# Designs tried in a protein design chat: miniprotein binders against Probable L-asparaginase (ansA). Part 10

Target 1, 322 residues: Probable L-asparaginase (ansA), of Deinococcus radiodurans (q9rrx9)
Amino acid sequence: MPASLPRLALIHTGGTIASRPSPDGRGLTPQTPPALPGLEGVQVSEHQPFNLPSPHVTPAHMQQLAHLIEQLAGGHDAVVVTHGTDTLEETAFFLHLCLPAGLPVVLTGSMRHAEEVSWDGPGNLLDAAQVALCPQTAGRGPLVVFGGDIFDARTVTKVHTSAVDAFGGYPGPIGRIDRTAAGPQVHYFARPEPRPTFRPVTLERRVEILYAYAGWQGEGYAGALERADGLVIAALGTGNLPPELLPLIAATDKPVVLATRTHAGPILPVYGYAGGGATLVEAGAIPASFLNAHKARLLLLVLLNLGASREDIRRVFTQGVF
Key: E = the ipSAE of ESMFold2; O = the ipSAE of OpenDDE; V2 = 0.75 times the mean of E and O plus 0.25 times the DockQ between their complexes.

## First folded at step 2 (miniprotein)

Design W6c (from hA2 with R6I Q7D D10F K13L E17W R20L E63Y R67M K70E E74Y)
Fold by ESMFold2-Fast, scan of step 2:
Structure W6c (fold): chain B 322 residues (1-322), chain A 80 residues (1-80)
Amino acid sequence: as target 1 above (322 residues)
Amino acid sequence: SDETLIDLIFEALRLIWQALELLDKGDPETAIRLLQEALDIAREALKEAEELGNPELIERAKYLVDMAEELLEYARKRLE
């Protein structure tokens, strides 16, 4: 019980990193969590709030994870979360919104399972633990560590279905960890920024995503608006839609957030034709800044469940204060 | 020693983490007290790292000094 040894909480939530071929030959199923490698002199506590493939993880599970991390904060110097890769970026962003920046939280996973040659799980887990315990990680909020790269929760995304280096996003990593003869070396490219924390009690308000395509005239919009308290539209280019959407967006008092199906870059309301981004924003649409559609959905979900006004929601998105 | 210096770095870091949580919860007065303690410890760590001539620990201690100073200024503004 020495007070000076670093204390790490290791939280397992499932995914390929914990998966093995099932005895029944049904493919990969959640199984035993991976062992933490090679950290001498670190006190480790282990936790498993759930054990799910990441496509089964919901915002309610993300909130459960956030509550567990807050409970662990007083007794630990850092937290590492192992998570399936398919929704890891969404869980990371939810935690970014709902946890204070003080305690280092690092999420990781693997693309290969434990029975595969060159399983990436142990290496990613070791890197994540070393990043989390690095003093320079303080104040940065939840981070994703994968393949030696350190990613910001706001921009990280899974960019490949099967590559071992599956994570990226624009502008790319905010730092890197390298293993040297002198030990691990962590380098960050930017300083941490202060930001607010959002703390919804419930997640009962609903947000749906609609995907624009060539020839889309708003099919599905009315039904989604009936079911949901807010909408995100993955629009075209810098935030453009066909003219049919302009009167629909103008007619609703529910928030409609304009994201883009484009891989990278912000919403820029520059086009003045009917359905162009400038006309949609004038009609009441809220630009998503640099957030992709599913992260914009989580931010809108959190804000709606806090009872934020449409004006407050617009302010948070447009000023980038999240 | 290197071991004692690492202990000082983690002590300063823990105080900074606690202060960040207190600032988020709207308690800048308590945060200022913890940040002042963190700054003092970080400055001692920097002095010891410089005496030992360890470039990695010097860099880490400097980072903590800078962070504690910036957060103290931020917390003082929040108190106003």
Scores: ipSAE 0.000, ipTM 0.303, lowest interface PAE 14.2, mean pLDDT 84

Design f10 (from fdA3 with T4L E6F L20E T44Y T46W R63L E75R)
Fold by ESMFold2-Fast, scan of step 2:
Structure f10 (fold): chain B 322 residues (1-322), chain A 80 residues (1-80)
Amino acid sequence: as target 1 above (322 residues)
Amino acid sequence: SKVLIFLRVDSPEEARKIAEEILEALRKELGVEVYVTVENGKVYFWIEVNDPEEAERIAEEILKALEEELGVKVRVEVRE
């Protein structure tokens, strides 16, 4: 049977792409979702599960979005999500953990609002839709498209507060889209990778992040352990902390994950001085692989809410299969 | 081998004093490196030993020092 026109679900969650100056002059507020530009021969359904600045988006909202996407999967060929840029990478990673790779899902946003000169919203939205509908996108799971670059949810990071090309990450984009006279051209530099999906029912377990700095001696650690079921520490370099953290980490049965405050690169437990990564892992700390602190937090949150044991959590992080 | 020790002390001031006395005693008498943190009236410390055979002896010396000289009851664990 001949297929109908491609079906795209467009899901608006808020952010600068939907923001306009307030009539009272009080700055930018969420208002009308953007219209999808210049895409002929595609049937579009539109959805708005919430309309929030991305700093207001919580893991509960991310789970709500994941449930909506699963509901839409049977009736659509692809999904595009518009999202505020400040936490877009966290929502993308949460969706990566919780959705199977089958349905193409692309997240995008904008750095400028509709009234600004050179608004980047329509271009990013068109690029995202064209990437999502591209056959080569199948099997790749959630992706971020911004400024013509295509990013993996596990590594994409907002790297600038105000640049129009605000997204990056190491090792960088996995693909690119260019607009040509012959139509869109999508190029991928990497093959789709198989991965598990994690499906927590609730997100009641808590995870907090602590940030290491020169002179930090573990201030805030005891309070965080009292409130949370697990911790992430944004450590120094390849996963190093001062020696005061050794006995603290050794004494707790709660999972403590070592991420790094460094822009890029994996945790490598190679230093043997007191507080060096090797000593912390021996004390029971779990290396975050290549995940930054806030993505490591989401993975730990998901695993704890699945009832994973400390050993299960260590295995998932250390095998790097997520 | 490594020795993990924790103590609960009712007062933060007492915990700090105990931590300082333990550091001095262990470095001077046993010749070992000691790492100590005090949090909410609890003293956590970690001792590195060059030989696994030393771990049990060090644990016994710590227990003796804390119970006999400081009057505190402790739990001592050896973790490799």
Scores: ipSAE 0.000, ipTM 0.399, lowest interface PAE 11.9, mean pLDDT 83

Design f11 (from fdA3 with T4W E6L R8E L20E Y35R T44I T46F E48R R63L E77Y)
Fold by ESMFold2-Fast, scan of step 2:
Structure f11 (fold): chain B 322 residues (1-322), chain A 80 residues (1-80)
Amino acid sequence: as target 1 above (322 residues)
Amino acid sequence: SKVWILLEVDSPEEARKIAEEILEALRKELGVEVRVTVENGKVIFFIRVNDPEEAERIAEEILKALEEELGVKVEVYVRE
């Protein structure tokens, strides 16, 4: 192989990694983007499509980011995105739906800001860049690198509000990067399943999430259904709801996707009591397989904006590769 | 749209037979698809209809027929 210098696109979107204490005493606000730590022999281009705390990032921003990455793909060997941690998993998953797996794309951020002792920003950014440029990373789709762990966009989730090792997801990381005396070492344990990509032009269709709890009888369902083009319900266990939801789901032609409020594991339509997963699927509910509610919402949003039929939506969700 | 009817009955086996008879008659008359299941003391009816106004009329007819024949309280769900 020729000894050409690798080309890395560094895209800043905001978050704690770029945050500093505000002069007006309002806590943390987006400030200067972080500098890439010393990678010798790498050509870096820098981009900032927006600079937002991640709770302000919308699917429209995620689509803007996807378009920028597509524009950069022909001129770069890898992409690193710095992002706030609160919705990072959603942005990663949106990119997973909308970008081909060929170009290495790695998202990262930090839990601590630059003025805190043991700021994790520079380490995470260096790790992300090293992973993105590692030849073994090619073909694995968008990844999240955090605290030395490498996560698949499909399964990664923020599992802690304030820990430095805030990211997880069952069954856990698909790889790891360690810094050794011999230099960085990247190890992969698993490869993401092959998947199709989607290219919605518009994101005008709406999807809302409802959260099931002990004693819930469908409160909020009618209002959400009136406003939205599709719904996701974070159901109980393997996809179970109270019996009141069974006739409500049966009565609508809009897609209703069953995800789970459980932290890990798939939807399994195995329970036959009224409101059990089997009865809900028979009534027309769509099982989300392994996707949590937030990611199921993004997949449903993309499919609705492509004009997918209810049957197509069910087929895509039950395939289990997203 | 779809109509679902949930019955809580003391004798699920007998209630199911009567309900299946009534719904079979309604299915022939109204041209709707009907299924009945019995779970944990509840009889669940699955009815597929053409439109929301038709669903409401069918639900009212089924409710009246089932309450008269079975002597049980019936909950009927149409569009929520």
Scores: ipSAE 0.000, ipTM 0.215, lowest interface PAE 16.0, mean pLDDT 82

Design f12 (from fdA3 with E6Y R8L L20E T37I T44F T46L R63L E75K)
Fold by ESMFold2-Fast, scan of step 2:
Structure f12 (fold): chain B 322 residues (1-322), chain A 80 residues (1-80)
Amino acid sequence: as target 1 above (322 residues)
Amino acid sequence: SKVTIYLLVDSPEEARKIAEEILEALRKELGVEVYVIVENGKVFFLIEVNDPEEAERIAEEILKALEEELGVKVKVEVRE
C-alpha cells in the first residue's frame, strides 16, 4: 500500500485547450486553464509560466518551461504540459533535448475549444495525466499524448490543420492509452533509448530555415547566412538541391544542415549529380537524419549555443546521438 | 584530401557575364566539373581537386587571368 498519493505537476502554457471566444468577438484567445477531470487519488499542483497561442511560443519560452520542469522534478512524480498544437512538436523536442530521460513529462492540447461540440480537451488531458503517472512511462523523456496515441518527441508532427486526430508522423505512435472497465490501459511498442542531455545557458545564436522548391537557385541563402550562425535547408527528397547550392555550401564555415521537405524518411546522401545529397555532404553539408526541418533547427540552435564545433554538430546529427 | 577553390568577384555589374565566360574556359581547359552561382552581387566558382598544391596553382592562375583579362578585382580562397 502506498503511504502517499502520487504527485502531478500540471503546467498550462495556453492554446486552444484553454481558449474561449473573446468577449469582443475577435475569435479565440487564451483564457482560463482547463480543469483536470476524472483523475482521482492524485495530488495536483498547477502552474502557468505563460499563456500564449502556440504560434507566439519561442525557444526562449521553451527554455523557461524546461527550467520550471527541472525545479518541479524534486517534488513531483510526473509532469503534464498543456500547449497549443501548432508548435507543440517543437516544444516537445526542445524539452527532449534539454531534460533528463528519467523525468516523466507528457505534453497535450486540443483541436477544439470548450464551446465546440465534442471538445477533445478533457479527454486528451486525462489521457496525458494517466500516461505520465504510468510506471512504464519512466525513462522515456518527454512524450506527446493526443487522441489516445503516445508519440515520441523526436518523430511526432502535426499532420493535419483541423482534424481532431491531428498528430502523427512516421513511424507513428510508440504507444497507446485506452479507457477500460478495469481502468486505463497503457501499451508501449518501443523501449526507451539512452541519450545525452544538452544544457545551453543562452539561446542567442540564430538558426534560419530555407525551403527548396522546383526552380530554386539559392535565392535568400546569402542573406540568411549573414544573419544566422547556422542554416537548415528543407531539401528535396532524400536531401537533394539544385547545383547552384553546391558552391555556396562549400564556401561557408557555418553549419548547413540538410533536412527534407518530404513528410517522412531520413536524409540519404546517395545521389552523385551536382547538388545531389552525396555531393552536398562531401562539400560539408550535415544530414539531419530523420528530423524534420524545424526540429533540426532546434537541435542546431541548442548545439550552437553550447559552442559545439562544426564537427561535433556533424557527429550528433549523423550518428543520431540526441 | 579534398580542396575546394572558390573565387569571389566583387563586380556586381559584370558578375553574370564574367561567370559565364569563366565557366566555359575552366570546363574546356581543366576537364573538371565547375559550378558557378551569382548571389548578392558576388560570383562563386567551385572547383574540387584532390591535390592541395594543384589547387593553389590553379587558384593563382585563375586570379591572374581574371584581373588581367577582365579588369575586375578577384578574391580567391582555398580551404582543405
Scores: ipSAE 0.000, ipTM 0.249, lowest interface PAE 16.5, mean pLDDT 82

Design f2 (from fdA3 with Y35W R63L)
Fold by ESMFold2-Fast, scan of step 2:
Structure f2 (fold): chain B 322 residues (1-322), chain A 80 residues (1-80)
Amino acid sequence: as target 1 above (322 residues)
Amino acid sequence: SKVTIELRVDSPEEARKIALEILEALRKELGVEVWVTVENGKVTFTIEVNDPEEAERIAEEILKALEEELGVKVEVEVRE
C-alpha cells in the first residue's frame, strides 16, 4: 500500500499453470491464471497480453511480450512471467536477446494443473517472484525459475515430457532458492556477465530448422533455403553431416548455422571427412557454439531482422557474446 | 485506435475473476488483441481495433452483463 513498497509486474501468457479440465470434456485448456500467493509487502500489477498454450506462442508473441516488459520497466522493480513449458525456453531466450539486463525478469510455469495432486504452480510462482525481487538478481537478464532451480536463458531446456522437475540444461542451474526458517534464501553460483541487446523492429526474415538423421542426403534443404533467409541444421555429434551437404552449403550465400541433435556440448569442427564439421565450416557454415537448434534459430532470426551481415552473424555465434 | 475500459470492484479476488472473464469474451467477440491490467481492485482493459465504436458497444454489453451478475461498479472511457 505505501508508495515505497517494491512493485512487481506479473504477466500471464497461458500454459498448464492456467489450465483446467474443459467443461465440454475436451481435455486441458488455458483458462484462469493463478494468483500470486503469500507475498507480503509487495505491490503487484497483473497483465495478460495473450493466453495461449505455449506450442501456439510465436516469435511475434515473444516480441509483443518484450515490448510490454519495456513499457513496464519504468514503473516496476521486477517482472514475473507465467508461461507454458513447451516453448518457455525459446521465449526466455528471445527476451534475453531483446531486453537490457537492468530490470529483473523471471519466467516460470508448471507441469501439473490446478486440480492435480501436488500442483507445482503456486510454489514455482512464489519462488519466481522472490528470485525476481532479490537484489542479487539485478543485471542477470531474463532467468527461468522452476523446481527451486534458477536457470540462464541461454542454456535452460525442457529435458522431460512429464516430470515435475522438467527443466535442466548443461552445465545446469546458475542458482537455487531454498526455504528456510528465516524465509526464502537465494544462492547464485555465477556472477552476472555483460551482454549486448538486440532490438529488431520487424521479424519478417525467416529461419527454418532441418534435422539430420542416419541416411539423410539433404532432403528438404533446397526447399527450406528457397523459403528462408537463413537455416539451422541440427547436425550429428559435434556438427557433422553427410557428404551431400558439403557442396550445397558451399553454394549458398545465405547463413547456415550448424547446431547438434546431441543433448549437450558445443559444435567442434574437428572432423575432416567430406561433411565433417571442419569441411562444413571451411565451406561457410557457422557453428552455433553451445546453443541448441531452436535457440540458434531465434538468435539467427533476430540478427537477420537487424540486417546483420553473414560475417557479423558468424562473429556473434563464434564469440558466444549474446 | 485504442479503447480503454476501467472497472472497479470491492475485492482484488473478484477483480481478477471478472477481468479474466471479460478478457476471454472480448477476444472471442472482437478477434483482436486485448490487454488487461489488474491493480488493487482496479481493472483496466485496452483494446486495439480498427472499429472502436463496435469495440465499445461489445465491451459495454459484456460489462453490463457482468455488472448485473457480479455486483461490480463499471466505468467506461473511450480514448481514440
Scores: ipSAE 0.000, ipTM 0.368, lowest interface PAE 11.0, mean pLDDT 82

Design f3 (from fdA3 with E33T Y35F T37R R63A)
Fold by ESMFold2-Fast, scan of step 2:
Structure f3 (fold): chain B 322 residues (1-322), chain A 80 residues (1-80)
Amino acid sequence: as target 1 above (322 residues)
Amino acid sequence: SKVTIELRVDSPEEARKIALEILEALRKELGVTVFVRVENGKVTFTIEVNDPEEAERIAEEIAKALEEELGVKVEVEVRE
């Protein structure tokens, strides 16, 4: 029996890793995808479903990417996705919700372009491929690999606008890859966890995000509620809002998910003043657990497009079963 | 209804001192909610009252008291 070479699907979606200065001098645009240097003994297939700066990536593109990955699953041992960094965490989380954990999927990108000194693209791409092909990666669902760190899709976030080590999030990385004289070494700090897979057919239902600030009295709430099928509010601290929001939330049957503008930590319904988290949850608000506002939006979007009931939505968010 | 009172003073330190004295006087005599803003020697008081006719009477009473006690000129505006 000959030893078969591992099969890697490399999917390019755009971003700085594929970008070069435009010939017309109008800054950086996605152009040509990078090649995998230094990877031996692997069969690589390459795909480009779209080529966009990541601010142009929509949930419809994320679903297109998920469908492509499912089509590739039967013929490949692992998948690597190159993606722009601005919405990479949202695409990673969408894939986490919509793909089974069995096929290793790793997303990466770069902060510097090909013509900059110390371009991080080739290193991140090589690290991503080596992580994806590592047997210990199986069962962990989609991961983000960046600057040698391995991140969980549920918690990873871009924490810096320009640093080469731009990705973080609490509790931080779940693993690391190091390059040694003996080859790549992958270390995981946690065991894989089982999770459900959500499979919406359409994404026609809408979810909007509102951002709370000192002095906000619910401006924009009524208009958002008319347009959307559900709302996420980036609230204050552990999930607190001004008192004007309490009767508004109590009056709607549409799901309102309570997230926080705070960097880390779960929603905790502990405050009993009017607009405090306890009063909002009693009025029908759904705490987002540890998810930030834009990830909570994607989870709510997926659940609404599955036709999930308000009780199902509350259960998924509050029990952290995603 | 809201009553807005504006004062001009020569220094930021003087404005802060005057604002504190006015706040104490208004809280004790009127029992109403008072908001104070101090910017570059200008002191603005916003007083919330339930009745528009009562707001006009209160505004006149406050302006007279402030002119007599502090020797400053005040501008008063009543908004609905």
Scores: ipSAE 0.000, ipTM 0.064, lowest interface PAE 26.5, mean pLDDT 82

Design f4 (from fdA3 with L20W Y35T T37Y R63L; at its last look DockQ between E and O 0.27; V2 from the best seeds 0.00; counts 0 for: pae E 6.4 > 1.5, pTM E .514 < .8, unsure alone 66.824 < 70)
Fold by OpenDDE base, look of step 3:
Structure f4 (fold): chain B 322 residues (1-322), chain A 80 residues (1-80)
Amino acid sequence: as target 1 above (322 residues)
Amino acid sequence: SKVTIELRVDSPEEARKIAWEILEALRKELGVEVTVYVENGKVTFTIEVNDPEEAERIAEEILKALEEELGVKVEVEVRE
């Protein structure tokens, strides 16, 4: 039987990759999405569930995107998602939590728009498609491809506001795609780890993030705790806070997750001064492991919407398998 | 209620062009969520409408507008 052509689903969500000057002169806005540069021997379908700047993307949009990808999976070999760069890492991580690991999904975008001298969109889009269709990509779950680098959804973060190589994180990319005269070459530096898939039906639970700073005395904590079902704190260093936060964390039954505002590294509850990570964990705070605050928020949001207890949430975060 | 609009175009390239042009127009005019799917020269728009009567009205308006502008065969289905 002639080998059926590989089938790629291309999902456009907006972002800079689709952006052009607005006719009203207000600036750049998402418009017509870019065409995928020609891939020989690939059948491509295109879909657009919404056309948003990525700051307008919500967890509800991420869930809608997850459902669409699941619907398309039966008729496609791989999925590429174009997305705005500002929240791309959050969408990627949400999809990482909610989609089966075996489904090839690659997120990409651009830091330049189509009318700029050096538009990075077509290159990123081609790279994403070629990565997604690469047999070695299967089983890795949702990935981010940018500037030829392949990133894990758990660790990728936007590290620059304007550079074309805007994505990074610790430990960095898990693979690379390069184009040669012989064709695309994909290389992976790591293997995927086994992970659960979470399937929240609704996303009604609320999680807010607080950001720690020198001299913070817990401003905004009480109001956030009143409104939210759980909290994430972007803490100092390995998960340390000012001493004023210790009694506040001790007094609540709601899950409070300690992440770090530091660019890289895990939460390590080793400090025993008031507000030190050890005292906070003893008071009931949950260490976010290596997740940054906005990714920790998404995990907490998913778990709360699954009806997870505080202890279940603690277990998931502390085991670090997600 | 969902309004589904299906267009068949002779070429995938033309289908893509038409899909995005119509999608922008529909989103601007309707102010409701419109999704698009393009595959093998087939363009499908899905519009979610809360009111069935409004869905029928929208379907008729779109059908008329598209038939007049594009000269292509348009199929519109309203589903609950």
Scores: ipSAE 0.362, ipTM 0.774, lowest interface PAE 1.1, mean pLDDT 91
Fold by ESMFold2, look of step 3:
Structure f4 (fold): chain B 322 residues (1-322), chain A 80 residues (1-80)
Amino acid sequence: as target 1 above (322 residues)
Amino acid sequence: SKVTIELRVDSPEEARKIAWEILEALRKELGVEVTVYVENGKVTFTIEVNDPEEAERIAEEILKALEEELGVKVEVEVRE
């Protein structure tokens, strides 16, 4: 009896990979999603829960996408998601938090559109599909595949505005896909890790991000705190702030998560001067571990919508189990 | 209930273009999720609807629209 073919769900959400120049010359406009290039022996279903440029994607859209993926899980061996590149890393991290491990989910996009010379859409799409169908991918949670590199959703970020090789992260890719005469070759440099799955019912809580700079005296802090259920601060270096923030944080009764505006590295609360990271954590700030500000915002948003206490939120961030 | 719509076209790229136009129209008018399968110039839509009477209405509307707009041979089935 013949074996059933692998089943791949291809989910399109928009972005440059699904765009073309507008006829009136005013920028890019949506078009038919790209075809999956030559992938023999695979059954492909295609879906489009929304068709948005990635700056228009919200956490509600990410939750809609997570629900669709869960509905597809029983009938598919793998999922590929195409997504615009500006917020792709946030969607990947949201899915990492909110989907159970098991079903391979690979996100990708493109830096160029179909009318550009050497556009990267077809290669990224084929790589993503072949990574998603690779047996070694199972159990790793959502991944980002771009330019042949395979990235962990927790650390991947867009590191260049316009280069075709736009994605990176610290400590870097966790794997690679290369092609040989015998077919695609997928190698992983890290083992999968167990982690919890978070299942918020609603996403109505509010989390705002404040960005630190030299000479900041706390402008915008009080207003943001009034509007939000929690704050993230993209702080300086290892998690330091100007001295004016220390009394503000000490007086704050809502969660304040301390991330860094630095490209890479964890919060290390070692400095004892006023506004140094040690003083901020003692005053109640929650170090974001290795998450950048916008990923820390998503984790805080999810935890707040689950009704987590300030102590629970601190424990999740500081234990790094996500 | 499950509405299955099958189209046969010569070109896989035309098949996908038709599929995405139909998906956009269905999303706007009915708010339903549509699954598309494309194999060898065959395009199959699957629409899952809780109400079997609504499923039959959707199938009739799609059949009529496709025959009028595209001039392609369309096969439509409603399954439980």
Scores: ipSAE 0.025, ipTM 0.471, lowest interface PAE 6.4, mean pLDDT 85
Fold by ESMFold2-Fast, scan of step 2:
Structure f4 (fold): chain B 322 residues (1-322), chain A 80 residues (1-80)
Amino acid sequence: as target 1 above (322 residues)
Amino acid sequence: SKVTIELRVDSPEEARKIAWEILEALRKELGVEVTVYVENGKVTFTIEVNDPEEAERIAEEILKALEEELGVKVEVEVRE
């Protein structure tokens, strides 16, 4: 045919969307990739770099996926990735950091498998493909599409263990796709934002996360610091820790990033008591801005593997330029 | 060099299932990246290789084995 059709790359990585009950009785395992419904006017190429439950996906797999997407960019107008939901937000954020905003990339998955009543896979996949091919999606970087909502990779998070509308995050979706009699309609609530691209060659540097709780006095800190090149602490409220952490953070040259175990809102170093955010930042701690702990970990991992200095790392996090 | 392999199956659902089985077999035997296009019962595999003769032979052998099992027509084309 003389007509040039849009070209979509569909990349399968595993998850519930491809899962069925295992014949050996081990529960659900990833098997056959899902079919893309209702897009007959689109040329689709399909790829499977790995086929894993998302708890088995590592940053090395995320980098492998980023490399594949870059290879496909010259021959495709858009990319859709099917992914397990447990670490989908981490893969999406890694891709956000490591891919330029030139090629639309949309991640999706499902909460129910193909044999369950009201399987959400086909609907999410169709929505993801339609969003990816929508001209208004250009320049927005990797996005997550789930249950008709369009999420920014920096803020999206899985907020429920089993609900079909499992994804959220503050401030919520940046857009939505609705199915209408006139066809699909995409609405964005925010404009695309310019951002840098980070391109680490290796991921050898390590980052660990520590979780603060009432009564925590820094247990696990020394061991984590010995093993890792940087740390993220899921702190309390706006970025506060017990007083025991203040001299520990002051004594290390390794970057320590303060995130929060709170579900929403940025790190604000405003409290001046011993272990309060202001004292920790004065001691050298780096506020994670609005990033949750596991996304702050990925940003720190990428920056360390680029050989960024502690000062460069602090600048990227505090200025929110990512 | 580019090797294109086309397969037609009457059932679009069956074509998609067969596409994944053949894709995995081709990737294992050839050790190279293979792309698949599935459209309304037609499955097209595109293989980019340095040795198109060996790639075509292995691909044709795999598809011929599947053609015997499934009773479907297979076509192999090499486009330099």
Scores: ipSAE 0.013, ipTM 0.413, lowest interface PAE 7.5, mean pLDDT 83
ESMFold2 (binder alone), look of step 3: mean pLDDT 67; pTM 0.541

